# Ledger of designs, part 172: miniprotein binders against q6w4x9r395to579

Target 1, 185 residues: q6w4x9r395to579
Amino acid sequence: GHCSLEGGSFVTTFDARPYRFHGTCTYILLQSPQLPEDGALMAVYDKSGVSHSETSLVAVVYLSRQDKIVISQDEVVTNNGEAKWLPYKTRNITVFRQTSTHLQMATSFGLELVVQLRPIFQAYVTVGPQFRGQTRGLCGNFNGDTTDDFTTSMGIAEGTASLFVDSWRAGNCPAALERETDPCS

## First folded at step 14 (miniprotein)

Design gc53
Fold by ESMFold2-Fast, scan of step 14:
Structure gc53 (fold): chain B 185 residues (1-185), chain A 91 residues (1-91)
Amino acid sequence: as target 1 above (185 residues)
Amino acid sequence: SVLEEIAKTILEAVKDLLEAVEENDEEAIKRAIERLEEAAKRAEEAGFEKVAEGVERVIEAVRNGDESPWIYLAVRWLEWVMEIAMRRALE
């Protein structure tokens, strides 16, 4: 299955459902029992320009008990906080320059990530058939049905992308937290 | 149902835990963990073993002082496990 993060803030899920969102946080992109050592993909979004309040992808993170691989829009690749020159290889993961404008992270466990660096930072996630029906996050549930296109972390289908995206936050985002807690907390 | 009561307790305790972690409030963290430990015991006794395991993963992430994403990942995992248990209970 294929999931894409394009045009700054557009997402197309594994079941081919497109949506756009507005938010500046780290979000869980893909969580699955098929990923070894509690692995997960995350996406970091921030404001794209000083004159406009637009959201754009600025980094993709693969986190597991062994690795914290960060690929950022400034073309820096780190693992566990240390900058790496490409090609970079671990036991199960290889990060390399596929073309002059694209990096690829290949794995032994059925996950592939391609990152476009220029002209716009974008990411493309491919998963093998073993992931079917066993994914959660911004990329959707990969069950072959678009009817439950916005399933939150609790398994509740939402009609809007904003509620769906908020349910997949993976960090403390002060601006969003302040807005959510101001009336009642 | 018993599962609905346990789930409600877990969700409220997790919310309080995340707020306490974000504020670095050690006493609030301890109180939330105590509530989660009690809920995990109740879940285990009621036969919801995977729910209890999910709660324990959240507690471990906080106690180990893991980086922020790990705590959120553990919470999302727990929510997924609870959703599955709730669906199965309705079968």
Scores: ipSAE 0.569, ipTM 0.781, lowest interface PAE 1.5, mean pLDDT 80

Design gc54
Fold by ESMFold2-Fast, scan of step 14:
Structure gc54 (fold): chain B 185 residues (1-185), chain A 91 residues (1-91)
Amino acid sequence: as target 1 above (185 residues)
Amino acid sequence: SVLEEIAKTILEAVKDLLEAVEENDEEAIKRAIERLEEAAKRAEEAGFEKVAEGVERVIEAVRNGEEDPWIYLAVRWLEWVMEIAMRRALE
């Protein structure tokens, strides 16, 4: 399955449901028992450089008991707080430059992340078939039904993206309640 | 049901715990953990071992002073485990 984080604040879930949100927090993108060592993929959103009323993806984080890999929009890759030169390889994870504008994080456990650095920071998540029905977070539940892709962390199907996104916060942050505004205002 | 009452108690205590952690209120953290410990015991006694384990993970993350994402990940995992237990109880 494929999940994308594009255009600053657009998300398309594993079941191909698109949505947009406005929030400034770290959010759980993917949580699954299929990820080793209590692993999870997270996305960091902050105020947009185009307009302070908009938010955009600024970093993607893979966190486990062994690793905290942060890939940020300024092309810095860290693991457990230490900057790494690419290609960077651990036992189960390799981060490398796929093209002059793209980084890839390949894993041995069925998760692949491709990050576009330029012209705008974007992320693409691919998971193997073993993840079907075994995912939670902003990328949805991967069960083949788009009507329940806005299932909150508490198992409630929501009609709005803001309540869904707020339920997946991974830190102390303000609620994602603001509407999108014109980039020129 | 017994599980619904336990789940309500857990969700209220978790909300209080997260607020107390965010405010660095040690007394409120202690009270929320005590409520969670009692709820975990009740869950275990009722046969919901995974729910009890999930509560214990949340308590451990807070007591060990783990980074914010770990506390939130433990909470979201607990919510998922409670959802699974509730669905199975209705089958």
Scores: ipSAE 0.632, ipTM 0.819, lowest interface PAE 1.2, mean pLDDT 82

Design gc55
Fold by ESMFold2-Fast, scan of step 14:
Structure gc55 (fold): chain B 185 residues (1-185), chain A 91 residues (1-91)
Amino acid sequence: as target 1 above (185 residues)
Amino acid sequence: SVLEEIAKTILEAVKDLLEAVEENDEEAIKRAIERLEEAAKRAEEAGFEKVAEGVERVIEAVRNGDEDPWIFLAVRWLEWVMEIAMRRALE
């Protein structure tokens, strides 16, 4: 399945549900028992442009008991707070420059992350079939049904993106605000 | 049901715990953890072992002084196992 974080504030879930929000927090993008050592993928959103009401993706984080890999819009890759030269390899994860504008994080456990650095910071998440029905977070539950894609952390299906997004905060942050999913806005 | 009462207690205590952690209120943290420990004991006695384990993970993350993401990941996992248990109880 494929999940994307594009255009600064747009998200498309594994079941192809699009939505948009603004917020200043780290959000759980993907949580699953299929990720080793309590692993999770997270997305950091912060204010963007001259308007403080608009926010965009500024970093993607893979966190486990062994690793805290941060890929930021500043084109810096760190693990456990230390800057790393690419290609960077651990036992199960390799981070490398795929193109002049794209980084890739490949794993041995069925998760792949591609990050576009320029002109706009964006992320693309691919998961193998073992993740079907076993994901939670901003990318949705990957069950083939879009009507429950806004399932909150408590298992409640919401009609609006803001309550859904707030349920996936990974810190004490202000509430997110919903933005219309309109390609022209 | 017993599970619904336990879940309500857990959700209220978790909310109080997260607020107390943000404010660095040591006494409020202790009170919230005590409520969670009691709820975990009740969950275990009622046969909801995964719920009890989830509560223990939240308590451990706070006691260890783990970074925010770990505390919140533990909370979201606890919410997931509670949701699964509640869904199964309705079958």
Scores: ipSAE 0.592, ipTM 0.805, lowest interface PAE 1.6, mean pLDDT 83

Design gc56
Fold by ESMFold2-Fast, scan of step 14:
Structure gc56 (fold): chain B 185 residues (1-185), chain A 91 residues (1-91)
Amino acid sequence: as target 1 above (185 residues)
Amino acid sequence: SVLEEIAKTILEAVKDLLEAVEENDEEAIKRAIERLEEAAKRAEEAGFEKVAEGVERVIEAVRNGDEDPWIYIAVRWLEWVMEIAMRRALE
């Protein structure tokens, strides 16, 4: 399955449901028992002057008991707070420059992340078939049905993106401000 | 049901805990943890061991002074475990 974070504040879930995001916090993109060592993929959003989003993706974080890999819009990659030169390898994760404008994080457990650094910071998440029906977070539940893609952390399907997004907050931050629930609605 | 009562207690205590952590209110954190400890005991006694384990992990993350993401990740896992337990109870 494929999930994208594009244009500063647009998200398309694993089941291809698009929505627009407004918030300034760290949010859980992907949480799954398929991720080793209590792993989770997270996205950091902050205020931006880019286009009409007003908030934009500024970093993607893979956190586990072994690693805290941060890939930021400043083209800096850190693990557990220490800057790393690419290619950077751990036992199960490799971060490398795929093109002059793209970084890739490849894993042994069926997760792949591609980050576009320029001209706009964007992220693309790919998961293997073992993740089907085994995901939660901003990228949705990967069950082949878009009607429940706005399932909150408490298992409630919501009609609005703001309540869905706020339920996946992973830090002490203000609630997301809603401007539009779905750019295609 | 017993599970519904436990789940309601856990969700309310977790909400209070996260607010207390965000405000760095030690007294409120202690009260929320005490409620969670009692809920975990009730969950274990009722046979919902995974729910009790989830609650304990949330308490442990707070007591250890873990960074925010770990506390929230533990809370989201607990919510998922409760969701699974409740769906199974409806079968």
Scores: ipSAE 0.528, ipTM 0.768, lowest interface PAE 1.8, mean pLDDT 79

Design gc57
Fold by ESMFold2-Fast, scan of step 14:
Structure gc57 (fold): chain B 185 residues (1-185), chain A 91 residues (1-91)
Amino acid sequence: as target 1 above (185 residues)
Amino acid sequence: SVLEEIAKTILEAVKDLLEAVEENDEEAIKRAIERLEEAAKRAEEAGFEKVAEGVERVIEAVRNGDEDPWIYLAVRWLQWVMEIAMRRALE
């Protein structure tokens, strides 16, 4: 299955459900028991340089008990805080320059990530069939049914993207918290 | 059911824990952990071993002082484990 993060703020899930959101946080993109050593893929969003009312992808993070691989829009790749020269290899993961504008993270466990660096920072996630029905996060649950792609971290299927996205935060986000604490009426 | 009561306790305690962590409120963190420890014990006694394990992972992430994503990942994993346990109880 394929999941994409494009155009700064657009997401298409593994079940091909498109949605858009605006947030300034680290979000869980993909969490699955199929990822070794408690692995997870995360996406970092921040305010867009073009408009302060919009947000865009600024980094993608693969985190496991052994590795914290960060691929940033500034074209720096780090693992556990140390900058790495490409190609960078671990036992199960290889990060390399696929083209002059694209980096690829290939794995032995059925996950592939391609990051477009220029002209706009974007990410493309591919997972093997073993991930079907075994994913959670912004990329959806990969069960072949788009009506439940907005299943929150609480297991509730929502009709709106905003509640879905907020449920997958992976950090403290003061701006989002402030807006949510405002009186609703 | 016993599972439904345990699930409600866990989800409320986890919500309070995340708020306490974000506010760096040490006393609130302690209270949330105590509730989670009791919920894990109840889950273990009721035979929900995976649920108890998930709760323990959340407690461990907080106590170890793991960086922010690990606490949230443990919480989201626990919520998923709870969803699976509740679904299995219906089937």
Scores: ipSAE 0.565, ipTM 0.778, lowest interface PAE 1.6, mean pLDDT 80

Design gc58
Fold by ESMFold2-Fast, scan of step 14:
Structure gc58 (fold): chain B 185 residues (1-185), chain A 91 residues (1-91)
Amino acid sequence: as target 1 above (185 residues)
Amino acid sequence: SVLEEIAKTILEAVKDLLEAVEENDEEAIKRAIERLEEAAKRAEEAGFEKVAEGVERVIEAVRNGDEDPWIYLAVRWLMWVMEIAMRRALE
């Protein structure tokens, strides 16, 4: 199954359902018992550098009990806070430059991530068949039914993309700390 | 049902816990954890062992001072376990 984060604010789920959202936090993309060491894939969104009324993907994070791999739009790759030269290999994960504009994270457990660095930061997630019906997060539940893709973290199906996105918040919400501005300004 | 009452208590306590964590309110965190401990005990006594384990993992993440994503991930796992338990109870 394939999930994409494109154009700064568009998501297409594992069941091929597209939606748009405007978030400024860290969100759970993929949580599954099929990921080792309590692993999860997360996406960091922030205000667009071009327009403050829009948000864009700025980093993708793979977090487990052993690793915290961050791939940022600035082409920096870190693991547990330390910058790494590519290709970077662990026992189960390899991060390498696939092309001049793309990085790839390959794993031994059926997860693959490709990030486009230029001209716009985008991410593409591929999971093996063992993940079918075993996923939760922004990428949906991978059950072959697009109707259920907006299931909230509480297990309640929603037709509203904004409610779905908010339910998968994992912290780092800088917009919540910003002073409210006058609507006339 | 017993499971429905436990689920309501867990949902309310988790909501209060996440709010308290975001606000760094230590006393509110303590009160939410106490309610979760009572819910875990009740779940265990009622035979919902996996629900009790899920609650205990949330409490452990907070007490260990784990960074925010781990607390949220523990909460999402608990919600998923509770969803499975509720669906099985309806069969």
Scores: ipSAE 0.387, ipTM 0.706, lowest interface PAE 2.7, mean pLDDT 77

Design gc59
Fold by ESMFold2-Fast, scan of step 14:
Structure gc59 (fold): chain B 185 residues (1-185), chain A 91 residues (1-91)
Amino acid sequence: as target 1 above (185 residues)
Amino acid sequence: SVLEEIAKTILEAVKDLLEAVEENDEEAIKRAIERLEEAAKRAEEAGFEKVAEGVEKVIEAVRNGDEDPWIYLAVRWLEWVMEIAMRRALE
């Protein structure tokens, strides 16, 4: 299955459901028992400084008990806070430059991540068939049914993308005041 | 149902816990953990072992002083096991 984060604010889930959201926080993109060592993929969104799309993807993070791999729009790759030369290889993960504008993170456990660095920072997630029905997060539940892709972390189907994505926060938002209710903003 | 009562207790305690962690309120953290410990005991006694395990993972993440992503990941795992338990209870 394929999930994409494109154009700064667009997401297409593993079940091919597109949606938009505006967020300035770290969000769980993919959580699954198929990921080793309590692994999870996360996406960091911040205010867009150049584009008036409001918010945009600024980093993708793979976190496990062994690794914290961060790929940022600044073209820096770190693991556990330390900058790494590419290609960077661990036992189960390799990060390398696929093209002049794309980085790839390949794994031995059925997860692949491709990051477009230019002209717009974007991410593409591919998971093997073993992940079917065993995913949670912004990329959806991968069960072949698009009608429940907006299922929140509590199993509640939501009518709007904003309530869905807020349920997948992975920490404190740096701009908490921007989350105040205002029907006209 | 018993599961619905346990789930509501867990949800309320988790919300208070996350707020207390964000505010670094040690007293509020202790109170939320105590409520979660009672909920885990109740879940285990009612036969919802996976729910009890999920609650314990959240408590451990906080006690270990884990960074935000780990605490939130533990909470999302707990929510997922509760979702599975609720679906099974309806079968």
Scores: ipSAE 0.531, ipTM 0.760, lowest interface PAE 1.6, mean pLDDT 79

Design gc6
Fold by ESMFold2-Fast, scan of step 14:
Structure gc6 (fold): chain B 185 residues (1-185), chain A 91 residues (1-91)
Amino acid sequence: as target 1 above (185 residues)
Amino acid sequence: SVLEEIAKTILEAVKDLLEAVEENDEEAIKRAIERLEEAAKRAEEAGFEKVAEGVERVIDAVRNGDEDPWIYLAVRWLEWVMEIAMRRALE
């Protein structure tokens, strides 16, 4: 399954549900029992543009009990707070420059992350079939049903993206704002 | 059901705990942890070991002074474990 974070504030879930939000927080992208050592993927969003209501992706974090790999829009890769030269390898994770504008994090446990650094910071998450129905977070539940893509951390299906996103905050942050697009025609 | 009572107590205590952590209110943190410890004991006695384990993970993250993402990850894991337990209890 494939999940994307594009255009600064757009998300497409593993079940292909698109949505948009504005928030300044670290959010859980993917939490799953299939990830080793209590691993999770997270996304950091911060202010962008002149408007205080607009935000964009600024970093992607893979956190486990052994590793805290941060890939930021400034093209810095750190693990546990220390800057790393690429290619960077651990037992189960390799981070390398795939192209002049893209970094890839490959893993032995069925998770792949591709980050576009330029011209706009964006992320693409791929998970193997073993993750089907066993994911939680902004990327959705990967169960083949789009009607429950906005299932919150408490298992409640929400009608709005902002309530769904707020349920996946990984810190004390202000509530996310759904982008208003009036008029609706 | 006993599980529904336990789940309600856990959710209320977790909400209070996260607010107390945000405010650096040590006494409120202690009170929320005491409620969670009692709920974990009840869950274990009722046979819901995974729920008790999830609660202990949240308590450990706070007591160890773990950074924010770990506390929130533990909370989201506990919520998911409780959802699974409630679904299985209905079978």
Scores: ipSAE 0.601, ipTM 0.797, lowest interface PAE 1.3, mean pLDDT 82

Design gc60
Fold by ESMFold2-Fast, scan of step 14:
Order: structure tokens, then C-alpha cells, then sequence
Structure gc60 (fold): chain B 185 residues (1-185), chain A 91 residues (1-91)
């Protein structure tokens, strides 16, 4: 299954449901019992200087009991606070430059992350079939049904992206704002 | 049901705990942890061992002084455990 974080603030879930939100926080992108050592994938959003976008993806974080791998929009890769030269390899994770504009994080446990650095910072998450029905977070529940992709951390299906996104915050941050309404639409 | 009453108590205590942590209110943190410990004991006595384990993981994350994401991850994991337990009880 494939989940994408594109165009600053757009997300497409594993079940192919697209949505947009406005938030400035670290959010849980993927939490699953299939991730070893209490692992989780998180996305950091901050205010952008772009006139047509309030917030944008600025970093992706993989956190486990052994590793805190941060890939940021300034092309710095750290693990546990230390900058790493690529390719960087741990027991189960390898981070390398796949192209001049893309980094890849490959794992032995069925998770793959591709980060586009230029022209816009974007992320693409791929999970193996063992993750089916066993994911939670901004990327959805990967159960083949788009109607429940806005399932909050409490297991409630919400009608709005803002309530869904706020339920997955991983820090002390303001609540996600409701989508702005264009006066002409 | 017994599980629904326990769930309500735990979810309220977890919300209070997160708020107390965010405000750095040591007395409120202490009170919320005490409520969670009592609720975990009730869950264990009622046979909901995984629910009790989930609550204890949340308490541990706070007591260890883990960085912000770990506390939130423990809370979201516990909420998932609670959802599974409630769905199983309805089968």
C-alpha cells in the first residue's frame, strides 16, 4: 500500500483517500504492531512562506527504541541527534540517495520511505501486505475501505479532516484549522 | 458494561494527564497517574489484562521523562488496545 504527502499539505491515504489540512505540529503518520521496537513514522509540519499555503511538510521522522532518524527539507539526515553521511546503515534500516533529488529509507520489516527534496519537499510511504488492516495515523487504516480512512485515534470515523488530523498530533501544538472556503466555490 | 465504565474513566484520566503534562503541572500529573493506576487495577481485576498493560505503558512514559512523542505514541497505542478490547467484547 502507498501513502503520499505532497504539495506542502496534501495527503493520500493507503486506501487512496485524498485530503488536505492546515497544521503546525508533529503528527503520527504510521503506527503499527508490524514496526519493531515500538516504531512509528511521523511527519513534521510548519508554517511556510508560500503565499498560497499556510503549512508544509518540513521533516519526516522514524522513531523506535533504538533509532530516531530525521530527514529534513534542508537535506540533513540525523540519527539520535547526530548528522549522518549517506549511505547510512543500521541493522534493519538503510538511508541512501536514490537520485540527485530523492532520498530513500529502506527497511527489513516491510516499510519503505522515499523523500523528494527538490523542487518541493514531499514523502511517499510504501508498506508490505503484512501491514494490511494493521496501520493507524495520517496514512489511514489500510483496510480497503475509504469511508473509514478518517478513523481517529479513538476508532471513530469523522467527517472532517481537521478532527481526524488533530487526533494524531504527537506534540503540544494548536489544533489543526478547518479547510478554508474559497469565496467563489 | 464493566468495560465501558472502565474505558470512560481511563480516557478521561488520560486526557487529564496529557493536559497536565502540556501545562507542566506536577500536582495534576500526580493526580492523573493515581486515577490511571486505580483504573488499571480495575481493568486487571475485570480480566482486561492488555488494557491494564496499555495504561501502565502510558504511566511509564510519563515517569521516565520520555521526550514528547513517546508519551503521545503510548497514548495512541493504548487507545488502539482499548478499541480492540471493546470490539472483541461485542462479538
Amino acid sequence: as target 1 above (185 residues)
Amino acid sequence: SVLEEIAKTILEAVKDLLEAVEENDEEAIKRAIERLEEAAKRAEEAGFEKVAEGVERVIEAVRNGDEDPWIYLAVRWFEWVMEIAMRRALE
Scores: ipSAE 0.538, ipTM 0.760, lowest interface PAE 1.6, mean pLDDT 79

Design gc61
Fold by ESMFold2-Fast, scan of step 14:
Structure gc61 (fold): chain B 185 residues (1-185), chain A 91 residues (1-91)
Amino acid sequence: as target 1 above (185 residues)
Amino acid sequence: SVLEEIAKTILEAAKDILEAVEENDEEAIKRAIERLEEAAKRAEEAGFEKVAEGVERVIEAVRNGDEDPWIYLAVRWLEWVMEIAMRRALE
């Protein structure tokens, strides 16, 4: 399954549901029991001064009990706070420059991340079939099963995109007062 | 039902702990942990072991002073475990 974060704050989920939002926090992109050592993929968003969207993807983070890999729009890759030369390899993860404008994080556990650095910072997530029905976060539930929409559906209803996104906050949010004065669209 | 009462307490306390963490409100964090501890005890007594384990993970993340993402991840995991438990009860 494929999930994309493009053009500032545009997301397409594993079930091919597109949406857009305004966000300035760290958000859970993918949480799954299929990720080793309590692993999770997260996305960091901040204000943007150039696009019609007022926010943009700033960094992607893979966090586990063993690793904290951060890939930022500044083209810096760190693990556990230390800058790393590419290609960077651990037991289960390799980060390398796929092209002059793209970095890739390959894993042994069925997760692949491609980050476009230029001209616009964007991310593309690919997961293997073992993740089907085993994901939560901005990328959706990847369940393919809609037989009981009311009790199990993680879909975004019209006018609730911001509430869905807020449900996946993971810190680094502006103060409550500042958030209240920002336009919610 | 017992499960519905436990679920209500857990979901409310989980929301409160995230808000307290965001505001760095130590007193609110302590109050939320107390509610979660009581909920974990009730879940264990009622036989919902995985729910009790999920609650304990949240409490441990907060007590250990883990970075914000770990606390959020623990809460979202607990919500998922609670959802699974409630769904199975409807089978």
Scores: ipSAE 0.611, ipTM 0.808, lowest interface PAE 1.4, mean pLDDT 79

Design gc62
Fold by ESMFold2-Fast, scan of step 14:
Structure gc62 (fold): chain B 185 residues (1-185), chain A 91 residues (1-91)
Amino acid sequence: as target 1 above (185 residues)
Amino acid sequence: SVLEEIAKTILEAVKDLLEAVEENDEEAIKRAIERLEEAAKRAEEAGFEKVAEGVERIIEAIRNGDEDPWIYLAVRWLEWVMEIAMRRALE
């Protein structure tokens, strides 16, 4: 399954549901029992430009009990707070420069992340078939049904993207703004 | 059901805990943890071991002074195991 974070704050879920939001926080992008050592993928959004209503992706974080890998828009890669030269390898994870503008994090457990650094910071998440029906977060539940319409962390289907996004906050942050766009309208 | 009563107690205590953590209110954190410990005991006695484990993980993250994402990840995991347990309890 494929999930994308593009154009600052546009998201397309594993079930191909597009949405946009306006929030400034670290959000859980992907949580799954298929990730080892209580692993989770997270996305950091911050203000873009002069408006509080505009936010953009500034970093992607893979957190587990063994690793805290941060890939930032400044092209810095850290693990557990220490800057790493690429290619960077652990037992199960390799981070390397795929092209002059893209980094890739490859794993042994069916998760792949590609980060576009320029001209705009964007992320693309690919998961193997073992993740089907076993994902939660901004990338959705990967159940093959888009009619869930933003199932929150509580299993509740919400009518708005901001309530859905707020349910996936991973920090002490303000609530997402109610200003939402439907990319299809 | 017993599970629904326990789940409601847990969700209210977690909400209060997160608010107390955000406000750095140590006495409110202590009160919320005490409510969660009692709820975890009730869950374990009722046979909902994964729910009790999830509550204990939240308490440990707070007591260990873990960074923000761990507390929130523990909360989201607990919500998921409660959702699964409730579905299972419908037989």
Scores: ipSAE 0.539, ipTM 0.759, lowest interface PAE 1.6, mean pLDDT 80

Design gc63
Fold by ESMFold2-Fast, scan of step 14:
Structure gc63 (fold): chain B 185 residues (1-185), chain A 91 residues (1-91)
Amino acid sequence: as target 1 above (185 residues)
Amino acid sequence: SVLEEIAKTILEAVKDLLEAVEENDEEAIKRAIERLEEAAKRAEELGYEKVAEGVERVIEAVRNGDEDPWIYLAVRWLEWVMEIAMRRALE
């Protein structure tokens, strides 16, 4: 199955449901028992440089108990906070430059990530058949039914992308959780 | 149902826990963890072992002082196992 994060704020799920959202947080892109060492793929979104009413992908993170691999729009790759020269290999993961504008993260556990660095930062996620019906997050549940792709983290089917996306936040994000302030304060 | 009551208790306690962690309110964290431990024990006694396991993961992430993504990942896992248990109960 294929999931894409394109054009700054467009997502197409593993079941081919397209949607757009506007968020400024770290979000769970893919969580699955098929990922080793409690692994998860996450996406970081921030305000667009030109328009503050729009958001765009700024980094993709693969987190496990062994690794925290960050691929950012400034073309830096880190693992556990340390910058790495490519190609970079761990026990089960290899990050390398596929083309002059694309990086690839290949794994031994059926997950592949391709990141376009230029002209627009965007990401493509591929998962093997073992992930079918065993995924949750922004990329959907990979069950062959698009009507439930907007199932929130609490199991509620939503008609709007904003409620769906907010349910997959991976942290306490000030912009998303800010209290309403009066004009006088 | 009994499962629905347990799920409601867990969900409310998790919400309080996340707010307490955000505010660094140690007393509120302890209170929320106590509520989660009681709910997990009850879930385990009634045969909902995966729900109890999910609660334990959330408590461990908080007690270990893990980064936000780990705490949130544990919460999402707990939500998933509760959803599965509730769906199965309706079969």
Scores: ipSAE 0.559, ipTM 0.783, lowest interface PAE 1.5, mean pLDDT 80

Design gc7
Fold by ESMFold2-Fast, scan of step 14:
Structure gc7 (fold): chain B 185 residues (1-185), chain A 91 residues (1-91)
Amino acid sequence: as target 1 above (185 residues)
Amino acid sequence: SVLEEIAKTILEAVKDLLEAVEENDEEAIKRAIERLEEAAKRAEEAGFEKVAEGVERVIEAVRDGDEDPWIYLAVRWLEWVMEIAMRRALE
C-alpha cells in the first residue's frame, strides 16, 4: 500500500482517500505491530509561506526503541540526535540519496519512505502486504475500504478531517483546522 | 459489561492524563495515574491481561519522563488494544 503527503498539507491514505488539513504539530502517520521495536512513522508540520496552506510538512520521523531518524526539509538526516552523512546504513535501515532531489529510507521490515526535497518537501510511504489491516494513523487503516479511513485513535469514524487529524497528534499543539482562515491575520 | 466499564474508565483517565501532562499539573497527573492503576487491576482480575499491560505501558512512559511522542504512542496503542478486546468480546 501507498500513502502520500503532498503539496504542503494534502494526504492520500493507503486506501486512496484524499484529505487536507492545517495543523502545526507532530502527527502519527503509521503505527503498526509489524514495525519492530515499537516503531512508528511520524510527520512534523509547521507554519508555511503564502504559496501553500497555512502549514506544511517540515520533517518525517521514524522512531523506535533503537532509532530516531529525522529527515528534514533542510536536507539534514539525523539518528538519535546526531547528523549522518549519506548513505547511512544500520542492520535494518538504509537512508540514501535516490536522486538529486529525493532521499529514500529502505527497511528490512516492509516499510519504505521516499522524501522529495525539491521543489516542495513531500513524502511517500510504501508498506508491504503484511501491513494490510495492521496500520493506524494519518495514512489510514489499510483495510480496502475508504469509508472508515477517518477512524480516530479511539476507533470512531469521523466525517471531519480535522477531528481525525487531531486524534493522531503526538504532542501538545493547537487543534488542526479543516478550512483556511485569513492568511493575512 | 465489565469490559465496557473498564474501557470507559481508561479512556476518561487517559484524556485527563494527557491534559494534565500538557498543563504540567503534577496533582492531576497523580490522580489520573491512580485511576489508571485501579483500572489496570480490574482489567487483570477480569482476564483482560493485554489491556492491563497497555495501561501499565502508558503509566511507565509518564513516570519515566519519556519524550512526548512515546507517551502519545503508548496511549494510541492502548486504545487499539482496547478496540481489539471489545471486538473480540462481541464474538
Scores: ipSAE 0.617, ipTM 0.800, lowest interface PAE 1.2, mean pLDDT 81

